# VHH binders against Phenylalanine--tRNA ligase, chloroplastic/mitochondrial, part 24

Target 1, 376 residues: Phenylalanine--tRNA ligase, chloroplastic/mitochondrial, of Arabidopsis thaliana (Mouse-ear cress) (q94k73)
Amino acid sequence: AVDIGGVAIARNDVVREDDPTNNVPDSIFSKLGMQLHRRDKHPIGILKNAIYDYFDSNYSNKFEKFEDLSPIVTTKQNFDDVLVPADHVSRSLNDTYYVDSQTVLRCHTSAHQAELLRKGHSRFLVTGDVYRRDSIDSTHYPVFHQMEGFCVFSPEDWNGSGKDSTLYAAEDLKKCLEGLARHLFGSVEMRWVDTYFPFTNPSFELEIYFKEDWLEVLGCGVTEQVILKQSGLENNVAWAFGLGLERLAMVLFDIPDIRFFWSSDERFTSQFGKGELGVKFKPYSKYPPCYKDISFWISDLFTENNFCEVVRGIAGDLVEEVKLIDQFTNKKKGLTSHCYRIVFRSMERSLTDEEVNDLQSKVRDEVQKKLNVELR
Key: E = the ipSAE of ESMFold2; O = the ipSAE of OpenDDE; V2 = 0.75 times the mean of E and O plus 0.25 times the DockQ between their complexes.

## First folded at step 7 (VHH; framework vhh_3k1k_2)

Design i04 (from h04 with T106I Y107T; at its last look DockQ between E and O 0.46; V2 from the best seeds 0.47)
Fold by ESMFold2, look of step 7:
Structure i04 (fold): chain B 376 residues (1-376), chain A 120 residues (1-120)
Amino acid sequence: as target 1 above (376 residues)
Amino acid sequence: QVQLVESGGALVQPGGSLRLSCAASGFTFSDYAMRWYRQAPGKEREWVAGISGSGGRTSYEDSVKGRFTISRDDARNTVYLQMNSLKPEDTAVYYCAARYSYGWEITDYWGQGTQVTVSS
């Protein structure tokens, strides 16, 4: 059992092999208690604490901090309460880990907004592990950490400002987040880019010019009024923002592969013992990769995410990348063939040819069994 | 499967105009923000313009403001870039991108690009 937020979470609360909608493997369940963001000497925890320092310094400790909320949430919390359209791709079993038809592992920390607003919180930061079925490469991992903030304003906040409530909130948001970006990255050129999130309108992205490129830092916006009305705040306006901690930590600490965050290797973990930003990760070795190709005629059950789940289930963190390198359609038979390249590379040691061949053999067997593909 | 196909790139004299098109398929077009990027030889790919899923907000890189206009036609699943007053510095491969958001995370899906050349 894993304790999160004072609640014991057993395997059978998450992995329900008798429910056909359950798609949570044991490898994902094993991550629920790791909570990298709560480790003060881990890059994810260091970054979280640096963000906390910004808000403590600039907002008189008025932002309440939640870092231990359960990742098991309802589909209502994860989707409906944040206005995700009914046909949005994120609702599919392909993109989201379902515990049952009404229960998921949260795919974003915004799943807790309605809960916290109902409990009377109006200025808060939420940090936690979030779960997505995803591809495999150096920047994608099915579990990562998100922080988001929420700030409610009352009419007395914008009255007399010469601005309507939405403009007031948007300007406050941009000032807050420009300050955050400067706190984390120093003096950098910034730009705001319009975008779309179901739960905010207007919606923005903040980009900074850093290391000779434009880096996407966060998404944000003015909270949709229907969300506030549903929480009894119909006379208010609010803003929200969210950011992925791994993406920013990879840039700030110079960490080249997201898998490092999950390493218990002392050559990694010892480098962050001061618990402070400003450390650049020093690679201790780059081990050789081994490439294996697999080709098959795809089936109705096949998706790239399903394939990546098979590969991860067998190889774990020994897989660095899964990439489609070729596809072919036989028009006469209506069949499509995919060829994937699997890159095996350990972050901690060299792999032998025997180890890689065994992993590949298991992948070939499991993809046929689970996805009904025909190997070529 | 997300597909983006750009068209309309050509050789143009300075001061001329082009309209780029990007036909999209494999997703609910109105849920995605659409963006144009460009990459000149030997340079990094750079953002040029963006348009929200609703079409209500547009944004532009400073060097193209007032010269380029992004628009979308949701009935045809197509995003456009109208480029006026073209300069030799606008020479690049232009890429269409669909910006997927899943919670707060943002991922771009890319087209293959269309070449725009403005003679010096």
Scores: ipSAE 0.416, ipTM 0.728, lowest interface PAE 1.4, mean pLDDT 89
Fold by OpenDDE, look of step 7:
Structure i04 (fold): chain B 376 residues (1-376), chain A 120 residues (1-120)
Amino acid sequence: as target 1 above (376 residues)
Amino acid sequence: QVQLVESGGALVQPGGSLRLSCAASGFTFSDYAMRWYRQAPGKEREWVAGISGSGGRTSYEDSVKGRFTISRDDARNTVYLQMNSLKPEDTAVYYCAARYSYGWEITDYWGQGTQVTVSS
């Protein structure tokens, strides 16, 4: 059992063998309760604290902070309340971890917006671990961390400004986030790009010029009015933003692989201290990778995410990357073949050939069993 | 396999009109916002226009507002860019992109582009 926010969560509450909708593996459950964002000496915690400092300093501690909300939420919270279409692919078992048909592991911190608004919170930051079924590479991990910002305005706030409510909120949002970017990255060139999110209108991305490239820092926008209306705030306007902490931390701390965030190796953990934003990670021993290819005829059960789940379930953090390297379709047979390269590499030690061969063998067996593919 | 194929690029005179098309396949088209980008010689790729998955929301770069119109036909899995009052500065390779939004996270899929040249 893990404790989050004073609530005990048992394995059987999350990993349900008796529910056919459940697709949460033990490896994911094991990440619950780690609360990396609450560790002051961890890069994610350091970054979170830096962001808190910005808001505390610039907004006179007006933003409430939530960092221990349960990651187990309803599909309504996770999808409906943020205006995700009912038929949207993100709702699929392929993309989201389901505890049951009505309950999921939150895939974004936005899952908490509506509840907090209904409870009367008007300015807040939500930070927490989020969960997604995804590919395997240096920038993708099934568990990562997000921060949600939310700010509600009243007519009194914009009536004297000469601006409509939407423009007022948008300008305040941009000012806030430009300040945040400067706080984190220093003096940098910034640009705004229009985009789309189901729960904001208009929607924006903030990009900064950093290390000779444009980096997307976050998504944001003016909250859809229907969301506010549903929370009894029909006369208000609000902005929201969301950022991925790992993404920013990788850049700020020069961390090359997202797996490092979950490492307990002292060679990694000892490099960071409380309040030390911007300390650059010093690489230690790079162990050699081992490449293994696997080819199979795909089945109706096959998706890349399903395949990655199989690989991750067997090899855990010993897998650096899973990449499609070849595909062809036999038109006569109506079958498609995929060839994937699995890169085995530990961040902590050298892997033996025997160990890798064993893992590959298990992957080969499990992929046939779970996904009904035919190995070539 | 996600595939985006742009078409409609041509040489036109200033003040002329052109309609670009982007045919999409290999994914649930309606779940994706569609976007047009352009890249002029020696310049970085820039966003031009976007349309939401439902088609209910459109947005444009300031320089093309009032001249360009983005639209989509979900039945044909196609997104369009109607370009009117074209200017020499509109000369670029135009790219179609499908944007998948999962919360605040975005994934883009790209076409190969189509050349638009505006010259007298």
Scores: ipSAE 0.540, ipTM 0.837, lowest interface PAE 0.7, mean pLDDT 94
ESMFold2 (binder alone), look of step 7: mean pLDDT 87; pTM 0.881

Design i05 (from h04 with S52Y Y107T; at its last look DockQ between E and O 0.52; V2 from the best seeds 0.56)
Fold by ESMFold2, look of step 7:
Structure i05 (fold): chain B 376 residues (1-376), chain A 120 residues (1-120)
Amino acid sequence: as target 1 above (376 residues)
Amino acid sequence: QVQLVESGGALVQPGGSLRLSCAASGFTFSDYAMRWYRQAPGKEREWVAGIYGSGGRTSYEDSVKGRFTISRDDARNTVYLQMNSLKPEDTAVYYCAARYSYGWETTDYWGQGTQVTVSS
């Protein structure tokens, strides 16, 4: 059991093996209490605190900070309250961890916007772990951390500015976020890219020129008025932004694989003892990979995410990458065969051939059992 | 299964016109942003035009403003690129994209591309 936001959460509140709508494995449940963002000597926590410092120093501590909200939310909170379309792919069991048909592990921190607005909060930062079923490689992991900011304006704020409310909010947003990017990355060239999110209009992405390439830092925009009206804020405008902490931390700390964030190895954790930005991760070892291929005829139960969940469930963080390397369709029979390469590599030690063979054998057995595929 | 299929690419003379189409399936078309990109030989893929959700707001890369028009027909699940006053530098493979956002992260779903060649 874990305690989040003063609520005890037991395993059987989240992992319900008898419920066909539950797709949360034990490996994901084990992450709920880890809250890397609340660890002051961890790259994720250091980055969160650096962002807090920016808002504290530039906004006179007016942004309330929420970092301990439960990741267990309703589908209404996670999707409907933020105007995610009813047929959006993120609503599928393939992409989202469902506790039951109406309850999910949040896939973004925006799941808390309506709740906080209804409670009377108007300027806030939300930081938390978010959950998505995903592929396996050095930059993808089913649990990561987001920070989201929200700022409500009243008519008194934009009256006398010579701007309509939307323009006022958009300009305030861009000024705020350029300052944040400068705080985190220093003097960098920046550009704004028009984009689309269901919950903001207009919507933007901020990019910075960093290490000789354009790096996407965050998404943002002026909050859709429907969201404000649904929360009783019809006469207001607001802006919102969101960013992924791991993506930025990997760049800021030179961390090459997202799995490192979850390591308890002292050779990783000891490097961040000062609790501040400016540290560059120094690799202490790079162990050899072991490659294993698996081929099978796929079934109606098969998706790549389902396969990656099986592999992750067997091998955990010993899997570095799962890559489709070949596919063949027998058009007459309507059968498709996939060949995947699984890259096994520990971040902490060399793996023996026996260990890798055992892991691969378990993967072969489990994929047949759970996904009803026919091995080749 | 999100699918995008472009069509309408052809060989045209400078100053000519073409209309590209992109048929979409596997998502609620009216709720997604649609974009056109192009990739000339030996160059990186470049954004050309976008048409965004409610309100049908459009945006264009500077070199095509006034010559290209993006539009969408939500009843037919189709986005179009009307290309007028074509120049040799418009020669490229043109790609349709649907913008997926998952929270604050964006991903584009891509079509296969359609070749546009502008030469005399």
Scores: ipSAE 0.479, ipTM 0.751, lowest interface PAE 1.2, mean pLDDT 89
Fold by OpenDDE, look of step 7:
Structure i05 (fold): chain B 376 residues (1-376), chain A 120 residues (1-120)
Amino acid sequence: as target 1 above (376 residues)
Amino acid sequence: QVQLVESGGALVQPGGSLRLSCAASGFTFSDYAMRWYRQAPGKEREWVAGIYGSGGRTSYEDSVKGRFTISRDDARNTVYLQMNSLKPEDTAVYYCAARYSYGWETTDYWGQGTQVTVSS
């Protein structure tokens, strides 16, 4: 059992073999409770603390901080309360980890907005681990960390400004986040791009020019009024933002692979200290990759995410990347073939050919069993 | 496989009009936001317009507001960009992009682009 925020979570509470909707593997459960964002000497914790410092300094400690909320939330919290359409693909078993039909591992920190608002919180930062079924590469991991910011305004805040409530909130949001970007990255060129999120209108992305490229830092926007209305704040306006901590940390700390965040190797962990934002990761020994291809006729059960789950379930963090390298359709047979390259590489040691062959063999067997594909 | 195919690019005179189309396949079109980008010679790719959500919310770059109109036909899996009052500054390769949103994160799929040239 793991303890999060004073709540004990047992394996059987999350990995439910008796529930057909449950798709949480043990590998995911094992990540619960690690709370990397609460480790002061960890890059994610360092970054979180830096962001906290910004808000504390610029907003006189007005933002409440939540960092130990349970990652187990209802589908209502995770989807409905943030206005995700009922038929949206993100609700699928392909994209989200379900504990049961009504309960999921949170896929974003926005899952906590409505609850906190209803409880009377008006300014807050939520930080926590989120869970998504996803591809396997250097920038994608099924568990990562997000920070949610939320700020509610009252009529008295904008009435004297000569601005409508939406414009007021949007301008405050942009000012806040531009300041945050400068706090983290220094003096950088910034630009705003319009975008879309179900729970904000208008919606924006902040981009910074960093290392000769534009980097998306975060998404944000003015909160949809219906969300506020549902929380008893119909006369208010609010802004919200969300950022991925790993994404930013990789850039700030020059971490080349998202798997490093989960490493217990002293060669990695010893490189970082409390409050040391911007320390650059020093690569240590790079071990050679091993490439294995697998080809199969896809089935109705096949999705890339399902396949990645199979691979991850077998090889864990020994897999660096899974990439589609070839596909063709036999029109006569009505079948489609996919060829994937699996890159086996450990960050900690050299893998033996025997070990890799064994893993590949297991992947080949398991993919047939679980996804009913036909190997070629 | 996700595919986006732009069409409608042409040479037009200043003040002229042009309608671009982007045909999408290989994904649930209605779940995606559709956007147009453009890249002029020697310049970076820039966002032009977007149409979002089931309600068809639209947004535009300031330089094209009032002149360009983005629309979508979900039944045909197509997004359009009606460009009126074209200026030489509008000359660029125009790209269609499909954006998937999952929480605060987005993923974009891109077309190959279509050339729009505005010249006297």
Scores: ipSAE 0.675, ipTM 0.886, lowest interface PAE 0.6, mean pLDDT 95
ESMFold2 (binder alone), look of step 7: mean pLDDT 86; pTM 0.872

## First folded at step 8 (VHH; framework vhh_3k1k_2)

Design j01 (from i05 with S101Q Y109H; at its last look DockQ between E and O 0.88; V2 from the best seeds 0.68)
Fold by OpenDDE, look of step 8:
Structure j01 (fold): chain B 376 residues (1-376), chain A 120 residues (1-120)
Amino acid sequence: as target 1 above (376 residues)
Amino acid sequence: QVQLVESGGALVQPGGSLRLSCAASGFTFSDYAMRWYRQAPGKEREWVAGIYGSGGRTSYEDSVKGRFTISRDDARNTVYLQMNSLKPEDTAVYYCAARYQYGWETTDHWGQGTQVTVSS
C-alpha cells in the first residue's frame, strides 16, 4: 500500500485484474506515492519550489498550494469537468489509465480545478504526478508531473479598469507567466502563440527563446465561463495555466533522458541540491545500446501505445526507445506490417546480450498474446 | 501512422493568391487541431494559423490576419490555407501540423512542407 495525502492505497484498489476496463500495470502502480515533486533535492522538486517562490514573492502568498492530492480521480473530474468531448480520443483506453469505468489515474492536474473551485478556493497551484499511456523515447514517460495555476477575479477587480473581464484576465495571466518565465530562465525573449484548449477561451502558449531554440513553456488561457458557472462563480472570470515539470527540468538541468528523473543512482541524485535551480547535469558513463527489431502483422488490438505498454511491462526502464522503422501494406491480404526497433539501454549498467535476448523473447511472446499480432 | 501531405505551393507574384491543402491520414482527424506553420530562409519556423475544436475556431498570426484564411473539411480529412494579397515576406516553406491536445500538453505531427515563393 502507498500513502497519498493521508490515504492508504492498496494495489488491489488500483490494479484490478477482474475489471475489464482496468488497464493499470504494476509498473505504473509502483510509481504512485513516489512524489518526486515533493523532494527538495530532486530536479522536479527544485523546479516546483522555484515556481512557488515566484508566486509567494509576487502575489504575497495569495496562492494556495496543493501538492498531495490523490491521483485517482473520476472520469467526471478528469474529462467532463474540463469540457473534454465525450468522444474524444483521450478518453480511450489507449491514452488513459483506467482503474474502472468511472475512475482513472489523473492525466492532468486540471482534474482538480472544479472541485477546488467548488470548495471556495480562488487562487491555487496544483502540483502532482499525472499518468498517460504514451510512446517510449527520451522525452516520454507514462508518469510525469504537472503544475496548474488558477486565479479567479471578481467584478470589483476589473471594474474601473476600462477592460472587459476576459481581457483583464488575459492580461493578468500573461503578465504573471512572463514573470514566471523570467524567474526560471532569466532574461529571455518570449512570444505568445494562440492555441486551443477545451477548458479555456482564449487559449495561449508561451514560448521562450532558450539555447538557440524556441521552447514551449506552458499552456494557458481564460477559463471557459461554463466551468465557473458550474462552480457557482458565474459572475467571475478566471485564468488557468498548466506546465510540465519534466519538460522544463530537462532544459534547465540539461537532463537528456526523462528516465533519469526516476533513477536512484547516486551518480544522478547527488548532483542536485535544495534550491539549486539550473545546475547542469553532468553525464556519467554512457553504456552501449542494444538494438532489437521486431516485425509483425498488426491486428485490431494493436496500437503503438498498446505495444509500448507491452514493452514497458517487460523491460521497464531498460528500454530507451521504441521506434517504427518500416511499414508496408499487403494490399492483396489487406494486412499491414510494422517493424519496430527497440533500443535497450540502461542508465546504470551495461546490459548483457543474454539479458537483452531474454527481454526481447518475452516481448515477442507477450505482444502475440496480448495484441494478437502475427510475428514475421 | 500519421501522415500529412501538403500541396499547392507555387511561385506567385506579389498581390497574388494561393491555396494550400494538407491531406491527413492515419488518425482521427476531427480530434486534432490543425495548424499551418512557415519557415523562411534563415529564419525560425513560425506559427501562421490554426483551426481548433469541433466549432472551427480559428486564429492567425498578426502578419497574416485579414489575408489568410484557414479552413478544414473533416469529411475529407483536409485542412486548407487560403492566402490572399501575398507579399514577398510570405515566401517560405509552409508546413501543415496536426496537434493532439491532452490537457495542457500537445503533440505535433508534421508534414514535409510545400514551397511558397512570392516574387516579382
Scores: ipSAE 0.575, ipTM 0.858, lowest interface PAE 0.7, mean pLDDT 94
Fold by ESMFold2, look of step 8:
Structure j01 (fold): chain B 376 residues (1-376), chain A 120 residues (1-120)
Amino acid sequence: as target 1 above (376 residues)
Amino acid sequence: QVQLVESGGALVQPGGSLRLSCAASGFTFSDYAMRWYRQAPGKEREWVAGIYGSGGRTSYEDSVKGRFTISRDDARNTVYLQMNSLKPEDTAVYYCAARYQYGWETTDHWGQGTQVTVSS
């Protein structure tokens, strides 16, 4: 059992192997409650605190902070309340961790917007762990952390400005987020790019020129009016923004692999003891990788995400990357073969040939059993 | 599995028109936002236009508004960029992108690009 927001969450609340809609493995359940964003001497927590400092300094502590909301939410909260279409691919068992047919591990912190608005909150930041089924490489992990902000305006805020409510909110949003980007990255060239999110219109992304490339920092926009109407705020306008903490922390701290955020190795954790931005991660060693290929005829049960879940379940953070390297279709039999390369590499030590061979053997056995593939 | 193949790039005179196509496969086309980018010699890739979900919502960078039109044909899994009143500064490799959106996070899949040259 883990405690989030004063509520105990038992394993049986999340992992239900006899429920055909449940796809949450024990390895994902074990991440609940770790809350890297609440650790002041961890890059994720340091970044969260730096963002809090910006809002506290520039908005006189008017933004309420929520960092301990439960990641177990309904499909209505996670999808419908934020206007995700009913047939959108993100609703699939392939992309999202389902506890049951109506309950998921949140895929984004926006799952809490409607609840917070109905409770009367109008200016807030939400930070938390979010969950997705995903591929394996140095920048993808099934658990990561988001922060989002939300700000409601009333008619008296834009009256006398000469702007309609949407323009007022969009301009306020852009000023706020340009200031945030300068706070985090210093004096940088910025550009706004139009984009699309179902829950905002207009929608934007902010890019900065940093380290000789354009870096996407965040997504944002003016909240769709139907969301405000559903919360009793039909005479209001609001803006929202969201950002992924890991991606920004990897850039700000020079962290090369997302797996490091989950490390308890003192050689990693001791580098952040001052609890401040400005520290650059210093690698202590690069350990050798081992490449192992696996080929099989795929089945109706096969997806790359299902395969990556098998690999992750066996090898954990000893797997660095899973990559499709070849594909062949036997037209006469109507069978398709995939070949995947698995890169085994520990961040903390060298792996022996025996260890890697054992991991690969277990992967071969488990993928055949669970995904009904035929090994080649 | 995601595959994007651009076509239609050519040499064209200033003031001329050109229509780019991008054929898509390996994903549910109607679920993805489709976008065009361009990269001029010696410059970073920049966003040009996007076409999104229900309602046919489109957007354009300021320098191409009124000259370029993005459209999509979901039955043919194809996105188009109609480029009118072309200028020498429009010279670039043009890339098609399919954008997967999941909450505030986005992931782009890229085509190989098609060269557009505007010169007399």
Scores: ipSAE 0.646, ipTM 0.827, lowest interface PAE 0.9, mean pLDDT 90
ESMFold2 (binder alone), look of step 8: mean pLDDT 86; pTM 0.877

